# Ledger of designs, part 24: VH-VL binders against Interferon-induced very large GTPase 1 (GVINP1)

Target 1, 242 residues: Interferon-induced very large GTPase 1 (GVINP1), of Homo sapiens (Human) (q7z2y8r1479to1720)
Amino acid sequence: DKRLFVLSILGLQSSGKSTVLNALFGLQFTVSAGKCTQGAYMQLLKVEETFTEELGFDFVLAVDTEGLRAPEHSNKSKDRDNELVTFVIGLANLTLINIFGENPSEMQDILQIVVQAFLRMKQVKIFPSCLFVHQNVGEATATDQTMDGRRRLEQKLDEMAAIAAEQEQCLDVTCFSDVIRFDVNTHVYYFAHLWDGNPPMAPPNPRYSHNVQQLKSRILMTATQESRGNIMKISDVKSRVQ
Below, E stands for the ipSAE of ESMFold2; O stands for the ipSAE of OpenDDE; V2 stands for 0.75 times the mean of E and O plus 0.25 times the DockQ between their complexes.

## First folded at step 8 (VH-VL; framework fv_telazorlimab)

Design c7 (from u10 with heavy chain G104S, light chain L95Y; at its last look DockQ between E and O 0.01; V2 from the best seeds 0.00; counts 0 for: pae E 18.8 > 2, placed apart)
Fold by ESMFold2, look of step 8:
Structure c7 (fold): chain C 242 residues (1-242), chain A 121 residues (1-121), chain B 106 residues (1-106)
Amino acid sequence: as target 1 above (242 residues)
Amino acid sequence: QVTLKESGPALVKPTQTLTLTCSFSGFSLSTSGVGVGWIRQPPGKALEWIAHIYWDDDKYYNTALKTRLTISKDTSKNQVVLTMTNMDPVDTATYYCARDEYWSSYAFDIWGQGTLVTVSS
Amino acid sequence: EIVLTQSPATLSLSPGERATLSCRASQSVSYLAWYQQKPGQAPRPWIYDASKRATGIPARFSGSGSGTDYTLTISSLEPEDFAVYYCQQYSSYPYTFGQGTKVEIK
């Protein structure tokens, strides 16, 4: 009877997932204790009653993954990360992909896993949405820098989609937008450093707060659009988790 | 709080089989992501990783040594056992067991004290 | 097999000086750690994931690098910092260690 929106956040360990998650949900949700299963930390958030009719759901299940970068073992480490990511994406209505800083190997690793997982979901007719969150990318922000970052990410996603399509023998996939609904201009959010200077002696970075509100608004808009036909009841979550 | 301790013979003759036991407390190998590895260090030389076992019984061996190695676990006893056949004097080393976690970015986060194994006729 | 080459082999410095230790991998790696070892002791975790300090490690230690080139920096040496430091890759099996850099008092 009660409706549940499942929001997953994926990222490498220490990628700032908890900071973003806490900032998104601290003011408009009642937070319950978390639960860990299969390497995913799950936390049930109750939507404030003043918003439930507007949103079309009563609860948000936040699914956070830790340890995505377990020690690499040839194909084994990537296989285990792929299994976890596939599970988390298959559970979610919306997945946030959290990228922290500019470590190229970490960015490549998470993008490769994510694209493969979304392609596999498409093959079984599961259509989750995604948003990208790129944290701590610099102190200066300009339209050119932001647009350049969006273009770089889109190009990497398209490259990964083409590679995954070859590996999975999916001839109808040539870019990432063939795999899921994606618009690089509306599905990618950039955050500067959380605090100007060294915490705790510095004020909060005002750009981080503004970008958090933009991201929250997009999440809620996506959830409202999904409530027309794809918001699960709480009993259905057990089936997906199992 | 979390501890590992190696046990086994201090002296082994060439061609004999070495059996080392890692006994640990403060964690369980039934916990998803947990693994125990073996690392050795010949006197005055660098560290050499030799074997690994994870909570799901997945096992890895150093390529140069793998035909001589067997690793196993007894989760109820909190033990990991390493067997190395056909010991040679070049295998004289301090042998360590150490914990890692598959789901984390740590390498070996907790180490035992090590046990010196001397291979001599 | 990925070979890690540490340089210099020995670094002779005084307390208060800055130490820079290098670790170069023969192939690109995604995961690199540093350990400190003193005589008669097991190695101790020091830096993991190239740049993250293990629990209890002082802020004067910093790690950096990616791909094939990694650095451990000690901003101001303390008497307890004189030890051997090993780098280790844990990106692919077999896991490998460098030969060590001994940081010794001048």
Scores: ipSAE 0.000, ipTM 0.404, lowest interface PAE 18.8, mean pLDDT 73
Fold by OpenDDE, look of step 8:
Structure c7 (fold): chain C 242 residues (1-242), chain A 121 residues (1-121), chain B 106 residues (1-106)
Amino acid sequence: as target 1 above (242 residues)
Amino acid sequence: QVTLKESGPALVKPTQTLTLTCSFSGFSLSTSGVGVGWIRQPPGKALEWIAHIYWDDDKYYNTALKTRLTISKDTSKNQVVLTMTNMDPVDTATYYCARDEYWSSYAFDIWGQGTLVTVSS
Amino acid sequence: EIVLTQSPATLSLSPGERATLSCRASQSVSYLAWYQQKPGQAPRPWIYDASKRATGIPARFSGSGSGTDYTLTISSLEPEDFAVYYCQQYSSYPYTFGQGTKVEIK
């Protein structure tokens, strides 16, 4: 029975989720413009034998998901999103929350759903990890702007946590860090644009590659840390999916 | 209230096996996310992590001491047992057991008082 | 294994002074904790996740840092703050501690 680290990614439709996964692990998820991932797609990646001891797992299960808040703003769609997010977060050891751009409304929507899901996990004593990937961040990442961005994100997460806590009658939750292990300084990664300029003539942005490497390093560190009794077996995956 | 208490021999002869028991209350090793670790501290020296066991019986050992260590749990008795073989005077230390509650975000959030183990002929 | 090096080994200060303790990791870590230990007592969790105070820890204590460099700061030392402080990484097994910094009264 092999050890499995499950990595999932969530984000709004067309936010570049699959692109991030592909860049991280050389995967072949659909990244074409206009194509939407339907449901959840999983790829099993074998860890090289030389690293299995150090990492504490044998395989990585990468889970790509359909974009959240698809234009079909039906109540049914919202419910589906909630179910999907809860499922994906529950399945994963680590979930990447992908945020694209700076649209406050869109950001709020995804954060609300995600925070709710994490709170539900807490209630059933599931302890996932998360990292935020904020894409399409301008080059002017003055240290100050990044800090301000982080503060804003933290504040928003705390607000969502408070709301979720009220809804779920969790009196012991006052901030996001009460819901899940989280530090805005270490759990948020800002990504440059994939392209240096305007496609299709723009070359790839080397900063994007660098950002991917940083994120990958963090993922591996998190994975190693999670290999402390929370590692899943392949046999456990079936039971969780059911 | 969460409490842990270490018990075992205060004196061990060289080459003998040390068996320590951590008895705890206020929590269960049947609870997901819960672990118990052993840490030792030679007199006047720094802390050293020894071993960990989790609710799902997953175990981790200090690399340098791994060949000498066995950690086990009895969930029904709320006990964790650590065995260390081939004891040497260099292993003289205060041995602590501590809870590793994943949700607390602490590596070790609650500690026992520790038990001094002296290895001497 | 990840080696944590604390500095200084001993910090002699007077009450009311600012204390700055350093913990450097041999490689980048994601999770770092600080413990306070007084003579004859077990270590007590003090700071976790680099910057979060444990329950009941006074505001004069603050943790900061990322990657390989971490700092514990006491803005104004109180008599009860004189102790040994250990940093610990729990980013990867084996868990490792620093050698400790003794904060003593001058």
Scores: ipSAE 0.000, ipTM 0.512, lowest interface PAE 12.0, mean pLDDT 87
ESMFold2 (binder alone), look of step 8: mean pLDDT 93; pTM 0.939

Design c8 (from u10 with heavy chain E101Y; at its last look DockQ between E and O 0.20; V2 from the best seeds 0.00; counts 0 for: pae E 9.7 > 2, placed apart)
Fold by ESMFold2, look of step 8:
Structure c8 (fold): chain C 242 residues (1-242), chain A 121 residues (1-121), chain B 106 residues (1-106)
Amino acid sequence: as target 1 above (242 residues)
Amino acid sequence: QVTLKESGPALVKPTQTLTLTCSFSGFSLSTSGVGVGWIRQPPGKALEWIAHIYWDDDKYYNTALKTRLTISKDTSKNQVVLTMTNMDPVDTATYYCARDYYWGSYAFDIWGQGTLVTVSS
Amino acid sequence: EIVLTQSPATLSLSPGERATLSCRASQSVSYLAWYQQKPGQAPRPWIYDASKRATGIPARFSGSGSGTDYTLTISSLEPEDFAVYYCQQYSSYPLTFGQGTKVEIK
């Protein structure tokens, strides 16, 4: 009877995922406690009753991971990495890919994981949406790099899609937009640092709050678009997670 | 066009050290997820995985052979080197190198032709 | 370490017959592959991710299974299918292969 929008968050362990979750949902939703001990944390968020008809759903399920690849990753196991990624992406209506700072090595690893996971979902006809969140970039660099950074990200995603398509023998895939709905200009968000400069004299960074509101607006727009066609009931989510 | 080729001695004496080189082209070991593994097959017997190295220099070894094995890579030369100490006649086998892609669904997607190593006096 | 046990060790069948090859893992795995190997040749990728055919593999080959029990099926055996088939798990290290099933055409 109740409509549920599933939002998942992927990222490296120290990438500030809990900060984004707290900023997005601590101020506008009634939060119910929820926890999973399998490497994913799930939290049920009740939409305030005054907004349920406008939004087209009653609850948001936020799914957060403990991290896809820690810097000290010591042993590779395809069972653990692939199961977690498959669970998180396959469950979600929208996936946020969280990148902390401007670390090129971090970008390379998470992009490979993401592209491969979405290609697998395409093969089983699951079509989740994604947004990229680039956190704690320097304020000057973020301003100058937004258009150029978007082009570089798009090129990297296209390169990774081509590699993954070769490995999966998907002849109809040549770029990332062949895998999922993606527009680098509307699906990539940059967050400035929480504070404007060096503490202790730095004021709070006012652009962090603005960037959070922009991201929240895009998430809600995506959820509204999905509610017109394929928002799940809570009973359907139970089946999907089992 | 992706190719791998094994090279090294065809004959070694017991107790000697074997050094095998996998030379490859058409891909780079600097690409995230790419790895090269070594698999051997004694004549008329089953396949046995023995060692693996990945783009980030993570290394894995067959448990029974671990104390005798060292694997390394030279990414700029497109080579992976396997060293196996204290060779014994039971180590007589065809040795293959093969590529995998950790993030993908395949196991080993392309194999070298193999090189026979005979251990005898 | 995950042990893969293949059965039967040998299948002796005529062309046109159905062949069923089994691979049982000592503990649950999610990633399993099959290889075909003919005498004097390197193994060839055949089935990956339990059920997906590698490039160029005929539709008469199908893979199935999950957890600990996996199957390779040849729906109608052709003379070129004479070979040894190996299963391999790639879910955790050390990687392991089954001992092989030899398919012989009578």
Scores: ipSAE 0.006, ipTM 0.556, lowest interface PAE 9.7, mean pLDDT 74
Fold by OpenDDE, look of step 8:
Structure c8 (fold): chain C 242 residues (1-242), chain A 121 residues (1-121), chain B 106 residues (1-106)
Amino acid sequence: as target 1 above (242 residues)
Amino acid sequence: QVTLKESGPALVKPTQTLTLTCSFSGFSLSTSGVGVGWIRQPPGKALEWIAHIYWDDDKYYNTALKTRLTISKDTSKNQVVLTMTNMDPVDTATYYCARDYYWGSYAFDIWGQGTLVTVSS
Amino acid sequence: EIVLTQSPATLSLSPGERATLSCRASQSVSYLAWYQQKPGQAPRPWIYDASKRATGIPARFSGSGSGTDYTLTISSLEPEDFAVYYCQQYSSYPLTFGQGTKVEIK
């Protein structure tokens, strides 16, 4: 029974989720235009034996998910998104919340769903981690934008936490950090554009690669930390999926 | 200021096609999450959702009316167009267009004033 | 489709009285809104996400509920509150409205 670290990613349709996963671990999730992930796709990655002791797990299960608000399915609903988010968060040790665009505040409802899901997990004594990935961040305004972005995101998350707390009758929860371990300064990663310019003529942006490496390091650090506490076994995954 | 305005014919003959245009300002349908929906209200009756279109060109239709409906957007003009074929007197109603955000909890937060469409011979 | 049933159809009350409007869904919904409509006007967003007041909506209005049962409450009716109120679910497509509750002056 091998040890498993489960990494999942959530985000809007066409927000670059699969691209991030592929870049992180050399995976082969579909990223082609017109082909979208439906449901949840999983890839099992074997950790080299030389690193298993250090990392504390034998496999990484990467979970790519259908984008929220995906246009491809005929019966699209917010309820479906709620179910998907809850499922994915429940399954994972670490969930990447992928945000694309300049206005994270536009994702208020999505954040609410995410916060609600984490709160539910807490109630059942599941303590997953999350990292936010904010993609498509311009270089010119990166510093101010990121600071403001962090503040806004934290505020929104706290608001959502309060709402969720009220709904779930959790009086001890007043902010998002009460729901899960979270620091807006260390748990939010800003990504440059994948391309330096407009494809197909644009070259790859080297900053993107750098951002990916930073995120990867954080993920591995988180994974190592998680493995010290409540590492899942492959046998446990089935039970969580159900 | 966000505004929506419906335009189209006030009178349509039975079996003809109705074309309504929603012109809006203060927001863009290129913005992620933005949607525009059509809702109608027969005189003295309840509201009925007709169709919806989002920034990503995702479209939804009233199930009963689906075969008669086409919704489209022109982002550059800030317009959404609704076509409804084979109009019948029962389709007489005030037609509204309204804005929403999919991942906002605001439902339809801004409405047009509505345009009365009468179907009569 | 999700059918929303509002009750009562008409609510006749006097200013200062408490009004309670019900909206029941044929199946569980996660997102519900209320609109106010006055004669000759477009509907106005009033409550969203079941319990959140739209901008400018007085505190005397409150929304509550979950699952299949939702309620709009007016703690003390003001003359301007007499209107038709519609509930709407936006949890799933097709979007659907209730048949409305008319709050009229007694």
Scores: ipSAE 0.030, ipTM 0.631, lowest interface PAE 3.3, mean pLDDT 88
ESMFold2 (binder alone), look of step 8: mean pLDDT 92; pTM 0.941

## First folded at step 10 (VH-VL; framework fv_telazorlimab)

Design d1 (from c5 with light chain S92R; at its last look DockQ between E and O 0.02; V2 from the best seeds 0.00; counts 0 for: pae O 7.9 > 2, placed apart)
Fold by ESMFold2, look of step 10:
Structure d1 (fold): chain C 242 residues (1-242), chain A 121 residues (1-121), chain B 106 residues (1-106)
Amino acid sequence: as target 1 above (242 residues)
Amino acid sequence: QVTLKESGPALVKPTQTLTLTCSFSGFSLSTSGVGVGWIRQPPGKALEWIAHIYWDDDKYYNTALKTRLTISKDTSKNQVVLTMTNMDPVDTATYYCARDRYWGSYAFDIWGQGTLVTVSS
Amino acid sequence: EIVLTQSPATLSLSPGERATLSCRASQSVSYLAWYQQKPGQAPRPWIYDASKRATGIPARFSGSGSGTDYTLTISSLEPEDFAVYYCQQYSRYPYTFGQGTKVEIK
């Protein structure tokens, strides 16, 4: 009878992912202790009762992966990373792809794994949503060069989609928008930094920046829309994970 | 201050390989977000994008021409080289190189003067 | 491949008249530019990101549009504006150009 929204976070910087969750949701949730299962850290967030009717769900399950190995040279380690990414994408109602810094090699590695996983989900008719979060870029990149990096991100996603389509023998896929619903202007969020210092010594911002508020609003809007259609009950998620 | 110049043969015989060099000054291909592209224009006809290369060695080719093209760079010489195999009279065109700045929403912002390449027996 | 279709092919006008050039894409694009070219010269960057003028381009030129439909407008033609104008998409490989619109003196 309790409704659960599953939010997954992927990226090479797993500790930064927890900081993003705390910044986004610290004021609306009672947080329980998390558990680490099979390389994924899961944390149950209880929605305060005053917001349950508005949001349409009672709990959020936040799933945070261990950092993906980069650069990776071993086929066995890459296979394990691919399995983990496929699992967390398949579990989630919404997946956040966390990119930390402006390193093109790190960006390519995570994008290759993620696009492959979404293509596999499409083949089994599972259509999760995704958003991209590009953190800790220079302030000039985030504010002074509007659309900075978005054109290259979109072009890289299209390149990875074409490669994945060839590998999976899916020749009707030519760009990333053929794999999932995607708009670079509404699905990509850029941030400079969220704290004055290193947590836990630094206080969180009591009011979010405009970009953080936009991301939070988009996540909650997605969760509200899912609650009207296909959000799972907690017992159903337990069965699906097993 | 920023300039690009194309160099190569003015006349090429059918089936030969064309090699064009773009020499530039006022910028470096070591700079993040910088790229150089090649565009051609047959006499009296529209522009056609051919290929380009970025500072991180990412390379892109026109799909119709890809099997005939190779692009490379020499950062120490400030040069980009385009090689096109199996030339045909239909490839007669003015060939331009141009700078691309990837960060932001810019397009090709600085062009060379172009070099006419004629493919004829 | 994204095909750009420019119209009209030729626009015959007198100085002082308003010119409207159209560029239609076969698929939605996020990035579109315009170039001016005169005989014997390289193309010159004119408009980028649909509506932003390149450095030194006069205010009488304006670009607009989104998705599949884009327009270049010259509010009052000057003698130096008679040239060929090309649109270009730089959203998806291969990058493509329109076939050009020639603006000529009537």
Scores: ipSAE 0.042, ipTM 0.598, lowest interface PAE 7.0, mean pLDDT 76
Fold by OpenDDE, look of step 10:
Structure d1 (fold): chain C 242 residues (1-242), chain A 121 residues (1-121), chain B 106 residues (1-106)
Amino acid sequence: as target 1 above (242 residues)
Amino acid sequence: QVTLKESGPALVKPTQTLTLTCSFSGFSLSTSGVGVGWIRQPPGKALEWIAHIYWDDDKYYNTALKTRLTISKDTSKNQVVLTMTNMDPVDTATYYCARDRYWGSYAFDIWGQGTLVTVSS
Amino acid sequence: EIVLTQSPATLSLSPGERATLSCRASQSVSYLAWYQQKPGQAPRPWIYDASKRATGIPARFSGSGSGTDYTLTISSLEPEDFAVYYCQQYSRYPYTFGQGTKVEIK
């Protein structure tokens, strides 16, 4: 019965989720423009034996999910996104929330779903971790933009948490940090553009690679911390999914 | 400015087919996530959802009325058409068309003024 | 289909009073809206996603709830607030409405 760390990613359709996962672990998730991943795709990654002792787990389960608010689903099944988010967050030790661009309305809706899901997990005494990945951040005024971005994100998350708390009659929740362990300064990663210039002739942006490495390090740290507690066994996955 | 307007006969005889047209402006039914729905309201009674059509021509119908309903769109004319067969006096109602969106507002955010349809001999 | 039951059928209150309207679903829903309708007019979107006010809706209106139980609250009734309010779920097809609550002046 091997030890398992589960990493999942959520985000809007075509937000670059699969690209991030591929970059993180050299995975081969399908990256296609215009086609939405259906459901959840999972890849089991074996940790090298030399690192299993240090990391405290034997496998990483990477979960790539379909984009949220996929146009093809529209109002066909509004509960679908909620179900998917709840499932993925419930399954994972760590969930990456991938944000691409700045669409306030779309982002708000997704954040509400995410916050609600985490609140539900809290109610059943599941305490997963979350990291935000904000992609396509310009280099110019990056510091100011990121600071302002963090503030805005935190404010929005707190608003969503308050709404969710009211809905769930959770009087002890007033902000997002009451829902999960969260610090906007340490749990939000901003990624540069993938390309330095205009594709297809543009080379990869080295800053993107650096950002990926930073995120990877954070993920591994989180995984290690998780392993020091009650690490999930492969046999436990079935029960957790149910 | 987004507007919708219902048009069709004010009077229909029993067993006849009702054809209603929703003409809209300010948005396109070619836009992803956009839909148009029909809702009716008998005099002094509650609202009832009838049918829905989306930009991708996906269609949904009231379960009880499904066999009598057909919804279609003409994107080029910014129109949605609803047909209801075998009309009965019980179908007397004000019929509304309304816009629905997946993006932003998920409910019917803009409504037509409605058109009263009376089914009588 | 999901059946929405609103209560009370009629709510008679005076201006300045608090109004509480209930909408109960026969099964759990995630997306609920409220509409206001005045005589001779089309319904107007009022609350969407359970708790979000539509554009231009006064702060005295608030929506809350989850699962099967939802509430529309008017903290202090204004004369223009007397109308019929309908709840609607749009979580699943077929879309369904409640039977409405009439808020009338006492």
Scores: ipSAE 0.016, ipTM 0.542, lowest interface PAE 7.9, mean pLDDT 87
ESMFold2 (binder alone), look of step 10: mean pLDDT 93; pTM 0.942

